# Designs tried in a protein design chat: VH-VL binders against p38851r773to978. Part 22

Target 1, 206 residues: p38851r773to978
Amino acid sequence: EAWCYFQDNFKVGSKTLFHVLFGDKSQVFPSSLFLCKKGSNLNNNSYWERIRRAKEDASCQFELCRKLQFQLNRTSNFIKDLLWLKDDNDNFKLVLQQRVTKIKQGYYFEVEEGPIIVKFPLCHPLLLRVRFIIAECITSQGESLKKCDLAILYDFNYVESIDKLNTKVEKLWLFERIHLNWALRYCKLEHSEINRKTREYLKKFN
Key: E = the ipSAE of ESMFold2; O = the ipSAE of OpenDDE; V2 = 0.75 times the mean of E and O plus 0.25 times the DockQ between their complexes.

## First folded at step 7 (VH-VL)

Design e7 (framework fv_erenumab; at its last look DockQ between E and O 0.04; V2 from the best seeds 0.00; counts 0 for: pae E 10.5 > 2, placed apart)
Fold by ESMFold2, look of step 7:
Structure e7 (fold): chain C 206 residues (1-206), chain A 120 residues (1-120), chain B 110 residues (1-110)
Amino acid sequence: as target 1 above (206 residues)
Amino acid sequence: QVQLVESGGGVVQPGRSLRLSCAASGFTFSRYGMHWVRQAPGKGLEWVAVIWYEGSNKYSVDSVKGRFTISRDNSKNTLFLQMNSLRAEDTAVYYCAREYDWLTYYFDYWGQGTTVTVSS
Amino acid sequence: QSVLTQPPSVSAAPGQKVTISCSGSSSNIGDYYVSWYQQLPGTAPKLLIYDNDKRPSGIPDRFSGSKSGTSTTLGITGLQTGDEADYYCGTWDSSLSAVVFGGGTKLTVL
């Protein structure tokens, strides 16, 4: 199991940063994603909506969810296989979900993204999950400093098959170790693009 | 100035239908989430439904689910509430309300309300 | 019964200070911004406080809000007879996936 973590500081409140990243006027997603072909007319976002949880073993509850649609960037050989097809039958297009899983007093937001499955040559499928955390900086007395942190956690796991996301391959094959290292480096590039676009949009909004 | 004006209230028998309208002016209607909130006689406020931006981005309280449908026409700056299979407990003043900013869930402007009475 | 608990009534003389409490849980007041609304007799509600303690333009500074844990408080100083109204707290509730209001507090200026 592999992960990486990025943290950036911003001199704005957490509500402002949330709207810059995830608001209806934001263009941070999907174009910041490494797998996204920038500039494609297939790239779009749905609006945020509350959805009812369907499982009977939990009470019916609403979650905030949106869909990112984008055309895959197929210029790299490591992205030759279909990555995710269960709710989309186009082999050049992917739909990826973002969910607002936690909101605390407008000082704290969590957004979960994925999962997405990446199939490298000679490897088991690699599962990617992302978590965004926006937390306001407060004094020991609880007063807002009008500054916040954005944390991004990328989580990678090789899984047995695309239908068994809760299974894990414990011992990596040679090519799996090599390709995982490449995937971690690409997360750095994606983080850099997210940070760059976020700061550009902050200048427009504030 | 921001204005919200409800209409379409009246007295109806149980099981009948009624359609409420809310005419909006003084702001860019298509950029705001819109809500219905009701108040039964002598009672407090009860949230009824929300419709964000356009289309299927809408939800309602469980007591009206399947009976009430919120909708909007952004070209006419109008919010609607279609109320079917009305019950006596639906008797209330119905307010349309503007959400200040999406995901804030508080209401900076309210209409005057329109009264719905369901009685036999 | 309302999800958020307010006293049914409160009273005070002109010029005095009054507070109105609103109690909830970690699924609502504990995690989300609180708003307060004033409803004068025979009128629609009006936003009085947002984001726990902020006032919209046109609301005098004798109205204040605060929040601690799962409770919030509306404060009114310098009471006037025109403040006689019903007051409601409101917020999001994650367990119900809905906006919830308190039952309302009737303020009587003696």
Scores: ipSAE 0.007, ipTM 0.517, lowest interface PAE 10.5, mean pLDDT 80
Fold by OpenDDE, look of step 7:
Structure e7 (fold): chain C 206 residues (1-206), chain A 120 residues (1-120), chain B 110 residues (1-110)
Amino acid sequence: as target 1 above (206 residues)
Amino acid sequence: QVQLVESGGGVVQPGRSLRLSCAASGFTFSRYGMHWVRQAPGKGLEWVAVIWYEGSNKYSVDSVKGRFTISRDNSKNTLFLQMNSLRAEDTAVYYCAREYDWLTYYFDYWGQGTTVTVSS
Amino acid sequence: QSVLTQPPSVSAAPGQKVTISCSGSSSNIGDYYVSWYQQLPGTAPKLLIYDNDKRPSGIPDRFSGSKSGTSTTLGITGLQTGDEADYYCGTWDSSLSAVVFGGGTKLTVL
């Protein structure tokens, strides 16, 4: 089990940032994804759909879900040897889900992305999950210390197989660890791209 | 509230067939892997079979392969265990159990079990 | 006969500490998270510990789990009469492509 965490501050409200990143007219995704081929006509996102959650989840009864479709960029050595197991109609297309899992009065948003399943030779499948958190820090007096924080959490878990996604492998051998490190590196690059695009869009709003 | 209720148990002769059902409620059934676990009288727990999510993949213990089939109907929130060619050693209480989805493996909910007795 | 090995029985007086061991191999405990289950007499098993050392909601902190190498241990402190039960370790085995349990340990409170 491994993860990485990134946080950026933006001088806008959480709602504004949410719309920039995840709004219907937003172009941040999927183009900001590291594995996405830029300029591909296969790149697209769907509209958000309301999905009912299990009754046992008292915190949120509904979530919003959309699908991101994109053409894979296989130019890197890391991607070249990857086998994508999810929605593999062709070796170059991927469909990724995003879910808005929490919304609190317009000042707090959680969005989950994934899972992405990556299979490396001689390795257990790697399960990748991303969590976006958009929040405003409010003082005890009701003033925002920071207008908006964006946190991105990347979760990495190796599983037994694509059919057993909930069976984690606790011990990884050396080759798996190497791939994990590569994944971490690429997450950093993706985060940077997301941040860059976000800032670019924000300039248009100001 | 999560509930699992097993049914279909009974007394049967060797070589006969029996189908067990597990009715699930209180959660999104299709998002969870479901298991059968059995316990012979006075014995320990023995895993029998698992079926995940949409039912595309399933596994079973070697001792029941070719005889038992696990299946599910997500539209009815029901798990099944078709047991053919029953043997005396299949006598047990059969539990359905929910496996927590995503990243972790454990049985967080169990039914109360249904008793299967195979005897001449 | 069980893939995972547990002592058949353990006993202690109320208030004492007991430990239950569970030993396996690299294909199961060595590579995968372990769970523990409590089964009171005449009842269905109940999840006691998951992911080696985590407690579900409602499980007292008297119960603990630990894992080292290809073995795991359940610890019970402040033993109570109500703790008298059978305890089972469980995990996935990649070589068998199966869930595997220990043989169970009967805990008797003296």
Scores: ipSAE 0.016, ipTM 0.578, lowest interface PAE 7.4, mean pLDDT 82
ESMFold2 (binder alone), look of step 7: mean pLDDT 92; pTM 0.944

Design e9 (framework fv_erenumab; at its last look DockQ between E and O 0.58; V2 from the best seeds 0.00; counts 0 for: pae E 7.3 > 2)
Fold by ESMFold2, look of step 7:
Structure e9 (fold): chain C 206 residues (1-206), chain A 122 residues (1-122), chain B 110 residues (1-110)
Amino acid sequence: as target 1 above (206 residues)
Amino acid sequence: QVQLVESGGGVVQPGRSLRLSCAASGFTFSRYYMHWVRQAPGKGLEWVAVISYEGSNKYSVDSVKGRFTISRDNSKNTLFLQMNSLRAEDTAVYYCARESYDWLTYDYFDYWGQGTTVTVSS
Amino acid sequence: QSVLTQPPSVSAAPGQKVTISCSGSSSNIGDYYVSWYQQLPGTAPKLLIYDNDKRPSGIPDRFSGSKSGTSTTLGITGLQTGDEADYYCGTWDSSLSAVVFGGGTKLTVL
């Protein structure tokens, strides 16, 4: 498996950043996603809904869940190499889930995204998961500095097949290494777009 | 402009059932989580139940679990509480409450109804 | 019994300031936003404070909220006879997986 990590500091409180990224009026998603064709009329978001936790051993907290619908961007060389990508309604649409898995209002938020399954020629399927973490910058006494950090973790695993998503491929073929490196490059592009749109919208609040 | 009106309260004997209704107006009802909160005579507020905006997720306090069922009809802008196997301890004013939508939080109620009284007596 | 502790009553003269405390734990006030509600005699509760310290439209600035650690306070300045009411704090509790309210505080304007 492989992963990459991005961290950015923002001069707003964590609640404000959360609303800019994930609020009902936010326009950051789905258009910041690398796989999203930005001009499409098919790009839309559902509202957030609470989902029960089923596991008895986990903490009894809710997940908030929504779906991002978007048209697949087929114009880059990375995407042109795809043989297959899972979609919800036809070959050009994808539905991607986001889940708020932890929320402590005023200082901490976690959002998980995915998974997405990507298939390159002569490769096992590649599973991508994303985690967003927003944390308030506080003094040693717990007082807000009116700043927060955004961390984005992209996690990649090749799996044996689309029917066995928990089976990790430990020995990678040459083409799998090549395409993994391309996937890591495109996570940087997606992060840059998320950061750009976020800072653009923050001008309304500062 | 936002209005919540409860109905269906009354006096009943233990073990009987009641169905409470809450008629909503002045807002897009189907976009809001809705709650029931009760207040026993001379006592404080007690949260009873919540339902998601499409009705798929429901939660209730343990003392009423298995006896009370929250539901909604978004086509009629109406929230319901089916109360079965009523006990004397269920005697209270029952309020319909709207959870604020502007916050991705599940902990505050920006509009309340005037309440309907349920009395369970032998 | 409430997991959020409020004094059962407070009193003050007109024009004075009063504070109402609400104490909880890390499973509720420590991790989650607090709201405050006013219940005038014979009426339904009304939202006064959300997000620890924010006022909805129509609530005068003489009502204020604050939070420190696992405790929160409601402040009322310029006390008026119309402020006589019961006041409740409320928040989420992760241990109970429920909304919890304090026991309520009766404010008497002398």
Scores: ipSAE 0.052, ipTM 0.626, lowest interface PAE 7.3, mean pLDDT 82
Fold by OpenDDE, look of step 7:
Structure e9 (fold): chain C 206 residues (1-206), chain A 122 residues (1-122), chain B 110 residues (1-110)
Amino acid sequence: as target 1 above (206 residues)
Amino acid sequence: QVQLVESGGGVVQPGRSLRLSCAASGFTFSRYYMHWVRQAPGKGLEWVAVISYEGSNKYSVDSVKGRFTISRDNSKNTLFLQMNSLRAEDTAVYYCARESYDWLTYDYFDYWGQGTTVTVSS
Amino acid sequence: QSVLTQPPSVSAAPGQKVTISCSGSSSNIGDYYVSWYQQLPGTAPKLLIYDNDKRPSGIPDRFSGSKSGTSTTLGITGLQTGDEADYYCGTWDSSLSAVVFGGGTKLTVL
């Protein structure tokens, strides 16, 4: 498994930051996604809905889930000539799921995104997952220090090569390693765009 | 103006069925989680059930599971509670309540109906 | 037997301050926002406080909410005769997968 993480600080409370990133009025997603065609009328997000959690933390029986629909960006120099997609047409759309898996009194949030499967010719598919963590810079046990007005956004990106049985591939050949590196670059670019848009929105609210 | 009006209450014998309705107006009904809350005579509030925007998710309190079913018709702006196998302990005023629309979907009820009375007695 | 614990009754004279406590656990008050409801005699509940300490439109500033740890408190200053009612705290409980209320507190204005 290959992974990379990014960290950014924002001069707002965690709840505010969450609202900016994941709120109903937020336009950060799906427009900030690297594979998203900007300005497409096919781009949209659904409302958050409670769903029963399958097998995880007994303390969290439900999670919030929404779907992100977006038109695939075919003009990207990064993936345009490499991505093997079925039904590749000008109106090709993908659906990505986001899940709020943890909420702590508005001062701590965990959001999982994905998976996205990227297929390349002659390579095992890559499975991409993202975990967002929003936390107050300083928190006491059970209480948010709203006075700090500082939230930290963590962006954890996980990339796995999987075989036909959905098993992790440990040894990659040269071309697969190249694609893996490109995937990591993709993660960085996407994070940068998320950050840029988030800061842009925050300027409007502050 | 947001309005919630419950109906369908009455006096029934144990084991019988009753269907409650809640007519909603003054807001986009399909954009809100809706709840049923009941209050037995002289007792406190007890949450009964919740239904999501389009009705894809439903949850209820354990004491009514298998007997009560919450549903909604968004085309008619109406919330329902089908109550089967009624028991004496189901006697209460039943309120429909709107969960405030929020990005975190935390449970607080910003509007309540006036309630409809259900009495289960032999 | 309520998941959230409230005193059954409180009383004070007009003009005085009263506080109503609500205690829970980490699976409810500890992790989720708390709301308070006022129920006047013979009427439906009314939202009084949401998100621990926020007042809806129309609720006077005499009413306040606060939260610490797994407990929350409703404060009423300048008590009026019209404040005589039952008060309930409420929140979500992740362990029960349910909305939970306190047992209610009857406020009597002396």
Scores: ipSAE 0.046, ipTM 0.665, lowest interface PAE 4.6, mean pLDDT 85
ESMFold2 (binder alone), look of step 7: mean pLDDT 92; pTM 0.945

Design fE (framework fv_felzartamab; at its last look DockQ between E and O 0.10; V2 from the best seeds 0.00; counts 0 for: pae E 15.0 > 2, placed apart)
Fold by OpenDDE, look of step 7:
Structure fE (fold): chain C 206 residues (1-206), chain A 119 residues (1-119), chain B 107 residues (1-107)
Amino acid sequence: as target 1 above (206 residues)
Amino acid sequence: QVQLVESGGGLVQPGGSLRLSCAASGFTFSRYYMNWVRQAPGKGLEWVSGISGSGDYTYYADSVKGRFTISRDNSKNTLYLQMNSLRAEDTAVYYCARSDWLEYGMDVWGQGTLVTVSS
Amino acid sequence: DIELTQPPSVSVAPGQTARISCSGDNIGSYYVYWYQQKPGQAPVLVIYDDSDRPSGIPERFSGSNSGNTATLTISGTQAEDEADYYCQVWDSSSDHVFGGGTKLTVL
């Protein structure tokens, strides 16, 4: 399995950290995304929408969803094409979904981002997904300490080569392996940028 | 000034229909989840219905499902509650109240409008 | 499904501390909200997220929540604090859940 994760500690509560990262006034997304052209006036996000889930999780029957719009950064030689790319213009914009899939009373959040599908010549497409987890400290009994001034952010990055049936490709040839490794490297860069901006905003907030 | 103002309440016979309105001002209406909460005379608060910021998602208490319809017009900063097949137990003051998309409380309330269902 | 139970009434003398309880199974795992409602008026949010006060709410109002009980505390209770008080939580299965309300009488 091709994935990587990052962990960061922040001296704020989970709810506060969530607002810094995903709040309406937050500028972390989409500007921190690796594929996003920085400073583009096409970059924006929508308000979160509450979507009821019928049968999935008894602990969380609502999902929050928003859309991130951003101008694609074509300066990188790493990306040649995207599966949903229809127009090849200088102002091409992408729409990415973020979904809050779990909310536990403001002290625990799971946010899914993606997927982004990147296509390379002579290679199977890469599927990129990110999961953010914000959690507070827990007691020895497994209970959350609400309003703890320490939140942990986990970034789980999943990178998979997929076939036309959206199934994981197990055997990759040399170029596919190279592209996969590059993708993982860029995940780290994106995480660093997210972390940097988050800390910057926290300084301004405090 | 942030404000919610309900209207449309009145006297109606059982089986009748009524449409409530809630005019919002002083804030970005489309950002907020909106709620209807009712209070029968001398009784407590009961959540009735909710609607997402865009209006695409609506939710109802079991007691009003199939009879009530919540909607909103963000261009007019107005929330609506269409009440059909009204029953005597629907008699209450109806409040509109806003809540943040993440927050589970209601920080702004209207003054309420009285709905009386009686023969 | 969580159910919230409040005492029907609480009485306190002016200047004394009033405590209103809100009981529910594992309510401590929820964020609790408190509303004040005076006769003929709409509810007013006085406590959010268990213990935080909205702007404009006097400091004499405080909240706590642990185990199976949330508590609204009014220190130095004044005559103007006479009102009905409701606790509220959000539950994924029940949506917004209110307590039955407590009438606070200032003697």
Scores: ipSAE 0.371, ipTM 0.782, lowest interface PAE 1.1, mean pLDDT 88
Fold by ESMFold2, look of step 7:
Structure fE (fold): chain C 206 residues (1-206), chain A 119 residues (1-119), chain B 107 residues (1-107)
Amino acid sequence: as target 1 above (206 residues)
Amino acid sequence: QVQLVESGGGLVQPGGSLRLSCAASGFTFSRYYMNWVRQAPGKGLEWVSGISGSGDYTYYADSVKGRFTISRDNSKNTLYLQMNSLRAEDTAVYYCARSDWLEYGMDVWGQGTLVTVSS
Amino acid sequence: DIELTQPPSVSVAPGQTARISCSGDNIGSYYVYWYQQKPGQAPVLVIYDDSDRPSGIPERFSGSNSGNTATLTISGTQAEDEADYYCQVWDSSSDHVFGGGTKLTVL
């Protein structure tokens, strides 16, 4: 198991940052994704949909979700070896889901992204999930400081098979350790692009 | 110019049916969650029903569940409310309203259409 | 299940400040929306997300939301502000919930 954690502070409220990252007019996704071929005409997002989950899932609550569609960046040889980034036979198109999983009105948002399943030759599948957490900075008295934090958590786990995503591989071979290092570089580069683009859009928004 | 125009209201007897329409213009209709809100004469506002931009998800107030059906035709930019088994307490002006970005509120309203349910 | 309570009426002299309350259990955890409705007309959104004004709404309209009370404030009240005002939240169990409305009289 490996994870990367990033936390950035912004001098805007949490609702504003949520809009900048995930709003209908936002250009942060999919172009900030590490695997995305920037500038491709195939890069597209669905709009957010409110869905009511089945009762059996213990949720009468609404879930907001959307799909990110993008062309896979094939510049790196590592990307060319991926078996489970499915191509629709139209230049390696990938579909990735984002879901707003929690909103505390006025001060807190959680968004989950993925999973992406990456399989290097002769390795177990590598599962990648991302979680975005936006939390408003408040005093002990509950007053807003008009600032918020963005936390981004990247989870990387080797799993036994694509059909058993919750069964973690405990012992890693040398090649799996090498590709896990690739995954750690992945999160640093993607975080940098998300942060850069977010701050550029904040200048335009404000 | 963003605009919503309701039609289809009228006088109907208890147990009867009506179908309301709301014509949308000036925005990309299929991107927006849409609502019906009603107001009985001399009374306040009451949310009735809502529908996702795709039309795949529909929601109803308890007072109308099983009797009313919300739908949309995105090719015609039109929202519908099929009202069956009408009761006297359904007498109201019915507004269509467009949800805002987070779908917590409604930023554009039509002028309403009157539905009267009486013998 | 949240319920919103508004005073049935508020009276104010022209040029004075009107304050319309909307009370609900922990309403400060919700985004509050305010609508103005003049006789015979459709509602018009005047405050969204607790305190923000849509384009075309005069600066004299402002809003706040904390604890168990949200407040619509109209400073320098004018005769044209005479209307019914409704607060509204979205709730996961009840969907859109409106207050009972407040009739603002400018005399």
Scores: ipSAE 0.007, ipTM 0.555, lowest interface PAE 9.6, mean pLDDT 82
ESMFold2 (binder alone), look of step 7: mean pLDDT 94; pTM 0.956
ESMFold2, look of step 9: ipSAE 0.006; ipTM 0.449
ESMFold2 (binder alone), look of step 9: mean pLDDT 94; pTM 0.956
OpenDDE, look of step 9: ipSAE 0.328; ipTM 0.766

Design pF (framework fv_pasotuxizumab; at its last look DockQ between E and O 0.39; V2 from the best seeds 0.00; counts 0 for: pae E 9.1 > 2)
Fold by ESMFold2, look of step 7:
Formats: sequence, structure tokens, C-alpha cells
Structure pF (fold): chain C 206 residues (1-206), chain A 119 residues (1-119), chain B 107 residues (1-107)
Amino acid sequence: as target 1 above (206 residues)
Amino acid sequence: QVQLVESGGGLVKPGESLRLSCAASGFTFSDYYMYWVRQAPGKGLEWVAIISRSGSYTYYSDIIKGRFTISRDNAKNSLYLQMNSLKAEDTAVYYCARSDWLEYGMDVWGQGTLVTVSS
Amino acid sequence: DIQMTQSPSSLSASVGDRVTITCKASQSISDWVAWYQQKPGQAPKSLIYDASSLESDVPSRFSGSASGTDFTLTISSVQSEDFATYYCQQYDSYPWTFGGGTKLEIK
């Protein structure tokens, strides 16, 4: 089991940061994901919709959900054929889901992304789940400091097969360890791009 | 200036169909979830149907047993309720209401349109 | 379905009285409760969202609170325009359900 954690502070309220990252017209994620070809006209997102939550979580609970569509970044030979995702293969378009799982009175937001399945040659499938947490910085009296934190948690697990996503691999092959280290370095690059684009869009709120 | 105006109510006989409309103005209609809520004379409020912002998802209360269909046209800023196989128990004032996609309460209501099913 | 049990069904008050109306949810719903006011012949008006947050233009004499699955609407000093029927509503899960209503009448 491997993970990466990033935390950034922003000089805006949490609802403003949520809008910049996850607003219906935001382009942060289609341009920042390491698998995404930047600037492609295939990169788009759906509206946020309230949908019924899967029964594994709780009966009759609903969540806000959207889908990101993007063109696969194939600038390296190794990346070109790594993914086992159902897609329209004319341009290797991919779709992943984001879900707003917690909202607390506009001061706290939690968004889950994925799962993303990466299949490196000669490795078990690598399952990536991402969690975004936006939390308002407040005084002990509950007053907003007009600052918030963004935390991004990347969780990686090798799984036995794409049909058994909950069955993790406990004994990693050497090749799997090598590719996991590679994936961790690319998450740092992705975080850097998310941070850069977010700060570019935040200029509009000054 | 935010406004919802229902229309299409009236007197109908059991088994007939009726289509209600709700015209929205003063806000970006496509940013909002839309609802139909009804109130029988002298009774409380009953939730009827919800439609997502794009119209891709709909949800219905069990009280209408699949006889009603909610729809929207974001280009015309309009919400609709198609009511089929009407029964006397469907007699009510029908309200349309909106909710922000981040906040689930119904912050703006129309004035309602009366549907009477009898004879 | 989540049941919202609202009490009392009616109550009488004089101008200046403190009034408390309660709703009890059949299961945990966090703070996902709204309160509405409806006068005869009028559409409902939103008063409170998220259990305790006042909508814009709602007088400060209105307040809401939550304790576990118990939710309260309080009017600290009733005014003549406050005589109406009040409804709670949960929006934790579909179907969104209303309480049965509380009619506030002049004594």
C-alpha cells in the first residue's frame, strides 16, 4: 500500500476555492491530470448532478457526481498503451468520476476521484483513488480567516485483477515496485500543475 | 427579480392528462435543481418530483406511482410536469421550487397552480 | 424513507410570547433540515436551512437548532405577521420529506 499527501494554503475562503477547482466551468482537472493531454479539445467535464449513492455506503443516500472526459497523454511510448479503460478508441478518450462526498455549511468540502486503473506491462493493475479536502481556516470562535487548506491524498493499491478491485496484492513483484515509484513521481508533477492552474484562476478573485 | 410562475392548472376529469409548466426568470435556470411539490386543500406539503440541472436524472415520490413525468428545457428556462391518469386524490395546488446545487433546501417557490380532478 | 414527526400540530400564542416548534427525524440526518413558513393562500417561504442558518431577510427573532435527531424552530417574541403554518423538511436523502406542519394561531 502506498500513498502521497499534499497540502497547500490559499488566501481565499473555502467556497471560493471549491468553485475554482470544481465549478462547472473549471478546467483545472482536464488540463492537470498526468494522463491528460493538455489543451486537447476532447477535455471536458459534465455538470454536477445529485445521484443515488451506491448501496455499499448507505441506503437512500445521494451524492453530487460529475465525470471528466479527457484525451490520453501519449507523449512517451511507455504511457501510450498502459491503460485498460473502456473508451471510444478513435482518440483514446477516457472518463473518470468525481464525487462530492461531504459538505459542511460551505466551510468544508470533500471530493473523491476515481478509481483510476493503471496497467503497466507485466504488473497487476494499479488502483488509484484520490481525495481532495478543502477546509476553512477559522478562529476558535468560528470566524473565517479568509484562508483555507487544500489537501490532496493519493492512495495506490495493486489489485489481483480488474474484476476484483477490492482484493489487494500483498506481495509485490520487483517490477511492480519500480512502476509504483514512477507513479509516485508523476503524482508530484500532477499536484504541481493543479496548484499552478488553481493560483492562476484565483487571480480573478483579487 | 427571481421568479417562478406556474401555469396549466385547471379542472379535469379522472383518467385525463394535464401538463403543468413553470417559467423561470431572474436567475441562471440551468444552475438549479428543480422540484414539484403539491398541497391538497387543507393538507400539508407533499414532495412530488425532482430533476437535475441538465435533466439527466429524475426522481419521483411513491405517491404518484410513475404516472407523472418531470422534464425541463434549459434553453427556454422552463420546467414541466406531465400528469397522466389523474385521480381525485391528485387534486392539489402544485408548486415549482428551486434549489442551488450546493444547497439542498428550496429557497424560491412559485405561487402555485390549482389542479382539480373531479366529476 | 426518513419520517419527520413535527409537534405540536397547532398552538396558540399572544404577541410577544416565545414559541418553540419541534421536528424529530426517524434517523440521523446531520444538519440537513429546512424550515418553511406558509400563510393562508400563499406559497411557502424558506426561513432556515441547514438546521440553524437564517435565509436572507428573515427576522432575527427566528432561530433554529439541532440536537441529535431533534430539530427546533424558535420564535423569541411572536409578532402579528408570524401567525402561519410552519413545516420542517429533511433533505438528507430522497424522498425529501416534510413534517406534518404546525399551525401557529393567535390566542
Scores: ipSAE 0.007, ipTM 0.504, lowest interface PAE 9.1, mean pLDDT 78
Fold by OpenDDE, look of step 7:
Structure pF (fold): chain C 206 residues (1-206), chain A 119 residues (1-119), chain B 107 residues (1-107)
Amino acid sequence: as target 1 above (206 residues)
Amino acid sequence: QVQLVESGGGLVKPGESLRLSCAASGFTFSDYYMYWVRQAPGKGLEWVAIISRSGSYTYYSDIIKGRFTISRDNAKNSLYLQMNSLKAEDTAVYYCARSDWLEYGMDVWGQGTLVTVSS
Amino acid sequence: DIQMTQSPSSLSASVGDRVTITCKASQSISDWVAWYQQKPGQAPKSLIYDASSLESDVPSRFSGSASGTDFTLTISSVQSEDFATYYCQQYDSYPWTFGGGTKLEIK
């Protein structure tokens, strides 16, 4: 098990930041994904759809779901072979799901991304889940400060198999540890890009 | 000009079927959820059904579930409501409306079409 | 199902008065509340969405607010054209539900 946690502060409301990151007109995703080939005409996202939540979470009956389509970065054939792809074509297209899992009174958003499955040789499948948390800063009196926090949590877990995604591997051997280090670098780069683009769009929004 | 125009309403007997249509113009139809709301004479508003942008997801009121079907044709900028096994209680003005409840709001309604179910 | 209890059912006011209409949700919901205005013989007109966001071309005298499960529509200064029936709606969860309506009449 490994994880990376990043937190950034933005001088905007939570709704504004949500639209910048996840709105229909936003270009943050999938272009900010590390594995995404920038500028590809295959890069696209779908509309948010309200669907019934599959998880037994009684707190929320519905969630928003969208699909991100993107072309894989071809800088490394090794990376290509490590990803579980639905379509193995010349374009190496990948589809990733994002889900809005929590919305609280317009001041809190939680978005889950994934899972992304990476299969390294001689290793268990690596499962990556990403969680975005947008939380507005509110005073004790309930007043909005027009400021919010963006937290991004990357969660890496090796699982027993692709069919048993809930069975966590507790003890990792040497190569799995090496690959985890690679994955940690991946999330740092991706976070930096997301943050960069977000701030760029916020400048335009003002 | 953004507008929605309902059609297909009329007088029918209990047990009969009716198909309502809603024609959209002046906006990108496929960018919006579409839904039906009805209003019985002298009564309040009642939600009937909704369909997602792509049409992949539909949800219904329990009162009409199993009898009514909402559908859309984005190529024709059209929303439909197939009403089967109509009851007297289904008598109402039926409105179509667009919604982007996450980003764009819920701002456009049609003029409505009257459905009267009577023996 | 989420119930929206709207109050009052009717209200009399004069031009220039401040008017407040309230809807109480039966359970905790987000800001997914809309307000509509309907005049006799007309389709409903959207006024507010997301509890406090004003629809385009709606006069600024209309405003919406939320506190917990209480949602309010306020007309700061009623005009002659504002006499109508108003409805709240929640779209947090299906089935979507409307309040019972408030008829604003001339005093």
Scores: ipSAE 0.350, ipTM 0.772, lowest interface PAE 1.4, mean pLDDT 87
ESMFold2 (binder alone), look of step 7: mean pLDDT 90; pTM 0.911

